# VHH binders against Putative uridine kinase C227.14: the designs that were tried, part 1

Scores and structures below are computed, not measured.

Target 1, 235 residues: Putative uridine kinase C227.14, of Schizosaccharomyces pombe (q9utc5)
Amino acid sequence: MALQVDAPDVSSYDELYNRAVELLKHQQRVLIGLAGGPGSGKSTLCAILAKAWNERFGSEIVKIIPMDGFHYSLEELDRFDNPEKARALRGAEWTFDADLFYSLVRLMKKITDRELYAPSFDHAIGDPVVDDICVEPKNRILIFEGNYLLLNKPPWSDACKLYDIKAYLPVEHSVARARVAHRHLVSGLCATEEEAIERTDRNDMINLTFVEKNMVTPDIVLQQLRLKTVKTSSL
Positions, changes and structure headers below are counted from each chain's first letter, unless a header gives other numbers; antibody chains aren't numbered by Kabat.
F, E and O stand for the ipSAE by ESMFold2-Fast, ESMFold2 and OpenDDE, each averaged over both directions (binder to target, target to binder). V2 = 0.75 x the mean of E and O + 0.25 x the DockQ between their complexes.
[cut] marks letters that were taken out.
The coordinates of atoms that the task and the answers printed are left out; those that the model quotes come from them. Centres of patches stay.

## First folded at step 7 (VHH; framework vhh_7yz9_2)

Design s1 (from d8e with I98L)
Fold by ESMFold2-Fast, scan of step 7:
Structure s1 (fold): chain B 235 residues (1-235), chain A 118 residues (1-118)
Amino acid sequence: as target 1 above (235 residues)
Amino acid sequence: QWQLVESGGGLVQAGGSLRLSCTASGFTFSRYYMGWYRQTAGNEREWVAFITWGGKTTYADSVKGRFTISRDNAKNTVYLQMNSLKPEDTAVYYCAKLRYETGSFDYWGQGTPVTVSS
């Protein structure tokens, strides 16, 4: 059974857009914290929203800031008490610099009249790229996206107080597992489907469950992108 | 706990130069955004310059072209090179660490006074 992406069911996305636009009437910058576990499709959704909203405004009003830029570098992980564990479980909450993330959320909320910089993550080298994302005064809607953004644990929970809108993208576990395993295989991180599934179950699925059990209540629950199913094989 | 120690302030004539230093303790210094602020008696603390961990810099309009912020991550030190000093630059200068640890807030140094004579 092949899955094909249809045009999104826009009701939850329109609600998010309309709420952000209304806030822009009364403040210079709107911060959206968009959380979803591994395999939820949050990065893809954010890219679609940013493109659509920027086209609608006729300018680059939206800037996406991925939580992935806030990974500890491989060199930093090698200086942890257990470097092998830190590398093996990379992607777990404690492998991110949450205090740096919170610091930048605070700065970007308060400082709207000059350039600020956030790191990105380079998947080819497997490390953050320092100062790679430039946030300009014209970027009046910031979408922070990541697994742990709505976590009920300081400093993530402190960052939650700074978002104007808390959005959550839920995903079925079987769908998340399939997507993440496929990504591990296609990226070359795992050589076989069996290795990809094992890695996904031992790390990513544990992280998804951790997020689901420990998150604050979102303001908006986003619908998964509509998928068209063509019956050609069993799932 | 983090410690910030400023130095390099003093008396200087208008048109002169001073270099301020701020040394920080701690393992992850390079991950912090660092800033310099200044304060005159009876006035709010005003921002002077920012430097990111990668060395990107931003300056207040009042000092742009005259002041240069830099950092040496190996020495856990941030610097403010002040050129073409004016009497209006007279203030106590503070170093700030712009990264918030769990349960804490902005860290400030004790300050270093700068007096610019006419």
Scores: ipSAE 0.405, ipTM 0.698, lowest interface PAE 2.1, mean pLDDT 85

Design s10 (from d8e with R99S)
Fold by ESMFold2-Fast, scan of step 7:
Structure s10 (fold): chain B 235 residues (1-235), chain A 118 residues (1-118)
Amino acid sequence: as target 1 above (235 residues)
Amino acid sequence: QWQLVESGGGLVQAGGSLRLSCTASGFTFSRYYMGWYRQTAGNEREWVAFITWGGKTTYADSVKGRFTISRDNAKNTVYLQMNSLKPEDTAVYYCAKISYETGSFDYWGQGTPVTVSS
């Protein structure tokens, strides 16, 4: 069997694209803050949008900047007052360098005429990779994506003032839970389905609820991508 | 509160080398893009080089291949190694840190003069 993800063709994605393109007529760079909790599928959605929009525009106009690049490193977490708690709850808002994230958002909004760099996150080694993402002048649409981008607390709330468009991808809790637990199993973070579910409930689902209850109002609410399961023997 | 102190300038013959240093204090040095600018009499300050948090470098075309910017985060110091100096490189050299509010390298030190004789 094969899984098929439909290309974005729902009205909310076209609305987001059209708003961004309209803003490009009046400014050199458009910043989109795309938030969603763990398991919302925001990273997958952003990759699909970037590919589709770059193809539609005929150039690499879109660059994605994941908030995940702004995790404190494992070494930095080990310097926290409670290193065990910091590692166990990694992914919670306070395990990110929010001030550095805000600094980069400010920088990328103001400097459009030269190369700038953002960190990525390497899930295999479990740490940020500094300066891994190059943002060039041709990248006129920046999609920042992450759990906490729309939080109504400084400095996340200050970053919200810099986004030209605030987009939110809601997810049903049961869907998020299943996706995150599966990810924990296939990544090797958890050895069993039971462990994966327990970790998801103890950390990721708490983070999802935290995001939902503490966010600013988005400009656009995005629909979930439709996943199709295709079997050659099924008709 | 914050300070940038440049040193290492002086008189040098064309084709010579100088190493400029800039020591930073009063801010978290490792979190800032750092740069070097220069100013000649009667001209605006022009950008020479900058270095990112992780040490990636960008240079103005006029100095590319001759100058090298580097940083030592443990010492809160940024350097500019200047090789194959030309009379046109004569200027006061300024260390700068990025201003996140303006997106410009607005926070500049006192400067260190460099004079290259023909």
Scores: ipSAE 0.416, ipTM 0.717, lowest interface PAE 2.2, mean pLDDT 88

Design s11 (from d8e with R99D)
Fold by ESMFold2-Fast, scan of step 7:
Structure s11 (fold): chain B 235 residues (1-235), chain A 118 residues (1-118)
Amino acid sequence: as target 1 above (235 residues)
Amino acid sequence: QWQLVESGGGLVQAGGSLRLSCTASGFTFSRYYMGWYRQTAGNEREWVAFITWGGKTTYADSVKGRFTISRDNAKNTVYLQMNSLKPEDTAVYYCAKIDYETGSFDYWGQGTPVTVSS
């Protein structure tokens, strides 16, 4: 089959960088809320941006704060009215401590002269790790990333007022579905392709649609990376 | 209504130690950053130390290595262990909880006075 090559469209990433750099001239810290549904690749994109921007600045100016650190713990879910449903639908908006997330966004916007801490999420144990991410005064660009950051629903909508830049990474449903199902197989969460697809459809795809229908207008829409690919069929 | 009650202050000689306590009521203590501030007559309040939900600590340069902040969530109490005290540490010490709306620390205690003699 024919080799197909697409150059990555970096214009939206350059726009995001340029807006952040301009804001740094007038304020000590810039907050970027970067949202995307399950399977959008937002976590991978954020890691690439942080590495590139930190190298460009010659210092660790960028720090990523994942929304995933704000999951309710498994112990907390077990105290819900329906613990089995809470565990089965973990990843749905209501399984996150949105008030705690909003509280930390407020603190990190206002307190720039000392260390602050955010939780991470440990996928091996399946729970948040409290205070695992240290935000220092040198971290002048904070990228918050997560599914629900741009939801038009309190307190997510209140957090949106605090971001200097609202960025959104859209994804085609078929691409998201394939990525998430593959991840469920590789991680051992699902034993078969059929089971992985069923889980993806009953949880992750519902969450993706929920995000798309209930988000505020972003300032920047980010493009998926289009890298070279080798086709193996006559089509 | 929530409140903070400080205790443990007193007179101490230079090089001595004091342990301050602050007992919280009326809010979910474990969900708030807690801190200690101090104020000398005629001067603005200055930050001394703060502690996160998980017990991570940050200190002002003037007290780093000498003071230790800690918390006991079961007792709704935050502590400040002050070692190697200097005359410059003489102040009224205030316990504070974070105000999430402003990003500033609230003060609801009466304070506890500390006097360090030469």
Scores: ipSAE 0.285, ipTM 0.641, lowest interface PAE 2.9, mean pLDDT 86

Design s12 (from d8e with R99E)
Fold by ESMFold2-Fast, scan of step 7:
Structure s12 (fold): chain B 235 residues (1-235), chain A 118 residues (1-118)
Amino acid sequence: as target 1 above (235 residues)
Amino acid sequence: QWQLVESGGGLVQAGGSLRLSCTASGFTFSRYYMGWYRQTAGNEREWVAFITWGGKTTYADSVKGRFTISRDNAKNTVYLQMNSLKPEDTAVYYCAKIEYETGSFDYWGQGTPVTVSS
């Protein structure tokens, strides 16, 4: 059946923008930690915000730093005590280098006068790309986005103390499940709808519940992004 | 316990070159940004260069085009190649995890002195 989500709450997005702009009057860089579980649409939302805000400022003031860049590489997962489990559950909190993430958040908050670099993630290769994201002094608003950014567990919880704004994008479980399963089919990760649903339930939905149960209180709760009608059933 | 040991300093004439080395022990070296800093007597430390774990480099304007930072993760070593040295480059040079600049987790070696004569 069709998956349709209501338009985003303009008030919550306006509030996020206004808070960031106000902080820029008093500090050189603003850090926004934007969390959401799998299927929440956080990556799409962040891209839309960055484009809109950069256009409004007339410069690349916003830079997005995805938590996905901080996955352990496949080679590193193969050095875990149980490599098969590590690969099968990739995307779980323990498959990310949280210490490296926290280190870079600290660095980017304090060092605003020179170029810094963060990794990205290449989904076609399935591994991080080291130093792929360049953060320049002109990038005065950094949006970190990821599943575990607001997790109440060190070092994620320590990183929370460094964000100027903590934003959370909630999602209904049925909506997240449908979106993630559809993505697994379209990307070719799963060959059938049944396989996609099973994979989503065994990994992504567990991660979503884990985030919801273990997060710190956000400063702003964002409304769902408006999506095109998408059929979740094979025809 | 982790440690940084700097070496390679000395006396050189203006226009000369030196290569500084910094060997790290006791931490996951390859994951950290490493930097070179310098300090003259009575002044605060100033940043000179830093390098990411992937080898991307950034330099202070005063040394850009003259100094090159590099790393060998297999040897847990960071280098600073200093060319076209000037008397104003005279300082004690320190290697550090870049976290020192944030005032968070830091450890400094004894440094290695560099004197550039006119």
Scores: ipSAE 0.432, ipTM 0.705, lowest interface PAE 2.0, mean pLDDT 85

Design s13 (from d8e with R99V)
Fold by ESMFold2-Fast, scan of step 7:
Structure s13 (fold): chain B 235 residues (1-235), chain A 118 residues (1-118)
Amino acid sequence: as target 1 above (235 residues)
Amino acid sequence: QWQLVESGGGLVQAGGSLRLSCTASGFTFSRYYMGWYRQTAGNEREWVAFITWGGKTTYADSVKGRFTISRDNAKNTVYLQMNSLKPEDTAVYYCAKIVYETGSFDYWGQGTPVTVSS
């Protein structure tokens, strides 16, 4: 039987890996700020890198901290001056608790010998889950990932000074638009293809452009995740 | 203007208990990690306990099992319940909000002195 398997080509990111490993020789913890707009594939990339690097080290050396955990809750958005606008534009920079994010980045950089906690985001319920991510001393490489991590605006810009490596994952606009619209349709956020495209254009694509125009210079620009095909045949 | 005010310190015999309180104002208390630190004369401040917004706690090995940190977000107050006190726990206790990149803290209170007699 002929077998064909597609697998992530993680060697494309060896420059990022090597920079982090070199820094680990001289410090207990390395902070990577990995930014990319909506539809860039940053969450998928980070998950693949964490799995591959943790397997290589034989321990959970990498922990991912998504910026999405720092959304204001739906209840908090309902207390904004314009709740309808806040809900409609959820995902815009101002719908995140940037001060809390900066506070945790500072704490995690300085305190490496004990457990610390960060929030996650539950897409099924549509709200943050407080203290859901446990960061342990063994987690010597922290990958913070999100849209606004490299934004040239306080306190995001202050957090940028704390990352050991600033990485950016660019995406072609047409690719990002197609990915985000598909996600909105598949997740049930939008019932039709037309609604998915409209939502993507009104919010996600605006956020992508905002990130591109207002970011600090990254230390490394990452390529899009590539798959490699391995074929094996027998009878 | 921000403010942290500690209270509850005093003189206690070894094996005794004290409860310290710290009331915060001028910032969004409920969203921040809060901690207790202590300092003995001539030494640097040492961390004692941290508590997250959601109430997860972390302790220094020297106090684990004896001290309990807690918070009341409605009252903007963080507490440190100190049980089985030892003479080596004698220090000025400070509450603090988060660490600067230089290892200093953003907000420090005035401190509350604790003296444990042998």
Scores: ipSAE 0.345, ipTM 0.644, lowest interface PAE 2.6, mean pLDDT 86

Design s14 (from d8e with R99Y)
Fold by ESMFold2-Fast, scan of step 7:
Structure s14 (fold): chain B 235 residues (1-235), chain A 118 residues (1-118)
Amino acid sequence: as target 1 above (235 residues)
Amino acid sequence: QWQLVESGGGLVQAGGSLRLSCTASGFTFSRYYMGWYRQTAGNEREWVAFITWGGKTTYADSVKGRFTISRDNAKNTVYLQMNSLKPEDTAVYYCAKIYYETGSFDYWGQGTPVTVSS
């Protein structure tokens, strides 16, 4: 149930860093699209990368922009043709405002000399937080992270043309399933282990498979953070 | 289909004020950055002001302190309050979604002309 992670694999992460630094010699801002399915650990990885690179650079050069900020709100889902299905399957690709995401990627690539704003997602209230992330001119490396960033379908595929680097974090299905089921149980979304497994299989694992089958070829494949200690309950 | 419709332009004397409106129809604009641009004959379109979904604003240096952009998300409307107008503000003013593409082109409204006499 409890997972701990080691430092990232040096070879793949050094490659990503060196690629980004080389691009900074010739352009004001570098956009990295970092995709991974549910349970891949991409949010944790991105936080580790941002801290490490900002320390290496001696400034706040990295800003993370989570795709999760682009969820349709609960109010918006209630206006779908089948609100119960939309709420039950929240996290599926069609429950995100992909056009808004693409618009903001374009804006942040083009406008580098002033403050711009992106939404975040508040898991406690279960909705996006408007304008919560401030992107400043000093943020010359933007890491967009999310499940669907590398999907080969418009407008996600159009956003792929704007990333300078496309990175993918694969995960073993059994590991993803265990991580997501644990989260559903601990967060109180599911009352029992059986409910948590069923929910994970009916939603999150379908989304993971969907990502794997429908993504563009990444420029860099990242290795999983090495686990220091693994405690896994029933799958 | 959806569209942006600008209104409120006209003729004013230097030092006067105008309020421009831009209404979106056929779609909900509330999540998008919205902006005002202007164009004079023979020149490229010039950015005037941006507003985020939550109401944070950014202005071009030429209009800062004189113009105010605002939005009413419930009415799908963006406003540009123009005060202390100068002859150099004379232009056709356009409303746009910022960097939104459909197919191979960005969408712009039809524009509303503003003429400021000296």
Scores: ipSAE 0.419, ipTM 0.696, lowest interface PAE 2.0, mean pLDDT 85

Design s15 (from d8e with R99H)
Fold by ESMFold2-Fast, scan of step 7:
Structure s15 (fold): chain B 235 residues (1-235), chain A 118 residues (1-118)
Amino acid sequence: as target 1 above (235 residues)
Amino acid sequence: QWQLVESGGGLVQAGGSLRLSCTASGFTFSRYYMGWYRQTAGNEREWVAFITWGGKTTYADSVKGRFTISRDNAKNTVYLQMNSLKPEDTAVYYCAKIHYETGSFDYWGQGTPVTVSS
């Protein structure tokens, strides 16, 4: 038996889709801010949603814009007052260029009739890739995803006023911890399981708790994808 | 302190060309969309062109095909090459970091006036 992703709770995802489609009747572009802490599975969920919705529309109506593209580069972190601390705590809210993020959210909401660009993040080199994501007029649903999107602190809170839908993906702490620690091992960021768990506890789990305690109220709470051991795969 | 200095404006005949420059000082502008805006007396500033950190460009329909925005990150400078100028291009031209514009002039320069004679 292989471990596989079961069909998600379709009710919360169908609700999100139907709300976005309704808004498209009255506006050219819909912005969804989809937040979740480290280990929540938000990137995986966004990929599944984008594929399903694009298939249903028969075109690339959905474009995902990860907050991770807005990390300060390693070179920029080295210009901080304490570069060692900045590198060690990378992933904390203050290691992101929140002003740039807010500026691009505002721009993408206002300008719908031509191409705009956002950075992505390359985990292999550990830095943003400039202008890697092209947003076109056909991309009428933008899903911004990231840890701090719903944070009740400027400029994140100002960006919240621009989202048409605020969605949140909660995760159990034990699940998040296991997922993040595993990721640190397989990415080569940590050499041992003990090191991966320690790093997860001193950085990622603190960030998860920070998000949970400091977020604005979401419009919709999404269910976790079901993960079970089965012979057949389901989306 | 963050400062932008625009130059290159002046009086030109319809069909002519001008090249505007904007130099940033007090901070490197490299990670922000830089833009050119223009304003006529009594009106809000309107967007003309944007350029990203990596050099991707976006233009307002009114200037598409006539204006070219570019940047030199080593010199902290943004340029606007204006060709085939029309009387309706007459305005004060400003460069700025892309941000929420309402009521804020932070990081705006003094502007450079452009007058196009018919």
Scores: ipSAE 0.368, ipTM 0.678, lowest interface PAE 2.4, mean pLDDT 85

Design s16 (from d8e with Y100F)
Fold by ESMFold2-Fast, scan of step 7:
Structure s16 (fold): chain B 235 residues (1-235), chain A 118 residues (1-118)
Amino acid sequence: as target 1 above (235 residues)
Amino acid sequence: QWQLVESGGGLVQAGGSLRLSCTASGFTFSRYYMGWYRQTAGNEREWVAFITWGGKTTYADSVKGRFTISRDNAKNTVYLQMNSLKPEDTAVYYCAKIRFETGSFDYWGQGTPVTVSS
């Protein structure tokens, strides 16, 4: 889904923007940690915010850094003690290189005068793409987005100390379940709706509840955007 | 969990070249940024160059165009090729694993001294 023109309360997005702009008066770079469980729509929201803010500033001031780039590769998972379990539960917190994520958050906060690189994730191949995201000095607002960004567990909790703003996008379980199951079906990861729902329940929904129960308090809670008129996924 | 061993330092005349090596053990080398830092007498350590997981490089302005950082992930080794050396490059050079873990200090090697004479 593309267009999001209505929201019951858009003031949370205005608050996030105003807080970031205020911080830019006093520091070269602002780090926003934007967390949400599987199916929350955080990636879509981040893309909308980045486009809007970049247009408003007249330059590419915003760069998005997805946590998904920090998955262990499929080859790395195959070297785990239980490779079958690691592949089956890919997306669980322990299938991410959290120390590498924390290291890059730390470097990007400290080093603002030259290029730094972060991995992306290629959903077609199902693996990280090394050094695919270039963060330049002009990128003064970094939006990190991912499931586990606000986890109250080291090193995620240490990364929380580095964000200037901690934002959380909540989602209702039924909505998240439907979105994730649909994504598994259309991507070809699952062959049937029943298989997609089972996979979602056994992995993604467990991850959603894990996030909800183990997160630090966010600075701002974001509202779900309401779609006025666009093609919807099967939600 | 880790060990870094630097080598290749020594005495060289101004305008000369040296190649420093740093071999890592005890961890999966290719997942880390690796860097070179240097320390001159009476000064704090300054960074010289970084190399990312996939081989992207970044250099301090003082060495840009003269030094080249590279890595061989199969050998768990990072290199610093130093060309057109100046007396100002005289320092102890340190290899660093640029990865921060909860409760851990920055990871450094023991250093390798480089002296550049006229």
Scores: ipSAE 0.420, ipTM 0.711, lowest interface PAE 2.2, mean pLDDT 85

Design s17 (from d8e with Y100W)
Fold by ESMFold2-Fast, scan of step 7:
Structure s17 (fold): chain B 235 residues (1-235), chain A 118 residues (1-118)
Amino acid sequence: as target 1 above (235 residues)
Amino acid sequence: QWQLVESGGGLVQAGGSLRLSCTASGFTFSRYYMGWYRQTAGNEREWVAFITWGGKTTYADSVKGRFTISRDNAKNTVYLQMNSLKPEDTAVYYCAKIRWETGSFDYWGQGTPVTVSS
């Protein structure tokens, strides 16, 4: 069976693009905060947008800055009052260095004529990589993406004041649960479907609910990309 | 509590050199960018140089090629080597950690004054 991506409702994507392009006429850099809970597909969507917009502009105008780079390292978590809890609940809002995130958002909005650096996250080693992402003056559209970018609590809420556009990618709980559980299973993090579902429910789904209940109002709500299964009997 | 203590400022003649030091104290979980800012009388504070935790450096055009920022992470110290000083470099120099908390500033010391005579 072939999988196809259905044409999404493109009005929200057109609106996002048009707002960003309009802002570029009046400022050197546009900051987009793109939030979505675990399993929302935000990282995939951001990669698609960056590729499409960079191709359209004929240059690397878009740079993605994942919030994942701002995890506390495993060594830092081991210095918490309860290291076992910190490691077990890694991915919860309090396991990220929100102050560092806000500081770099502020710098990248203000300093547009020099190279600046942000950390990435290496999933193979399970830790941030210092200085891995270089933001150059040519990167006039920065897409920050992450679970907690639109939280209505300091310093995430302070970062919200710095984004030119706040975008949110909602996801149905059943879809998010299935995607995250599948990822846990195929990555080898969990050995069985039952273990994958249990892990997803006790951590990822709690984080998704936390995001949904505590976010500021976005400027744009983005449509999910849809996958369509094509029956071979139709050919 | 994080504190920054600046030192090394003083009076120097044009063309001379000074090395500023800034020592940080306190426990931190974050990887901090460190920087130097300066302020002249009647003007807003301006950025001079940044250094990342990994040692990558960025300079303002006014000082590029004359100033060098460096850090010693084991000593929690950041330095600014200032060469070929000009009268327009006269300012109070401030060390900053690049971590913004709501309602707080990255500048913790009194600054260190630098006066460059003609």
Scores: ipSAE 0.392, ipTM 0.692, lowest interface PAE 2.5, mean pLDDT 84

Design s18 (from d8e with Y100L)
Fold by ESMFold2-Fast, scan of step 7:
Structure s18 (fold): chain B 235 residues (1-235), chain A 118 residues (1-118)
Amino acid sequence: as target 1 above (235 residues)
Amino acid sequence: QWQLVESGGGLVQAGGSLRLSCTASGFTFSRYYMGWYRQTAGNEREWVAFITWGGKTTYADSVKGRFTISRDNAKNTVYLQMNSLKPEDTAVYYCAKIRLETGSFDYWGQGTPVTVSS
């Protein structure tokens, strides 16, 4: 099933593209930090941008690096002072290895002439996959995406100094809540709509509010995409 | 403080093989990306190979298919297996760790010299 973008406001995406292209004239690699809370659609947006920009350049100039790869493993969470709390609140800022994230952002900004590796996250096993993402010299635009990328709190705030462009994808609370609750229901994590909403309110919505309250000022605010499933016969 | 000690170099004929070793001390070895560099007299250090925490490897085009980098985290050691050696591989070989905070490479000691005869 293809997804159709329904008449989006493209001005913010054009601005992001043009700023990245301008920076490439003066430096080998451009780092974009793209933040958005749970339910914002940032992962989908990043995939669309990477595909569009790579097609425009005729090469794989863009590589996406999800923050999700930087979760503490389940084994590491079990070594926390309160393992039950750490597992129950997984997804909260403190359940990520922010120091490792900052270190890799710094490394990828400085070393552009050889392959580097970042972890991904495997949702089926529920753990990071070490070295799963290969960043090559040809990847001159790196899009880091995640909830906490623009937090005004070390070391996230230190990583903010390394991004060439700070982009933020806002989402209305009601929209985010509905999207996340629906995901919890259809994935089988929750059995009822009421259970899904309660879970979303006690974790995901708290994380969204935490991000909004504690972020640095972005350079660009991105417009939400409107996505529809299209039939094969649609143009 | 931290130290990297290279060994295994020597004189070898073209087409021959050598295995270099680098033993680390004074830091948490498994946390660092490790690499090998080489230097000929009068030239800057040239990157040869590196290996990540999880064992993913990357090679310079000049050695690709001939050299293999590996690590043993239990022994705090990184290796470079060099096959099908050429006279142009003659250099002093240095082991390096990547400092994640800066992306800088740290070198320790004099390296291990490799001389490949024609």
Scores: ipSAE 0.062, ipTM 0.394, lowest interface PAE 4.6, mean pLDDT 83

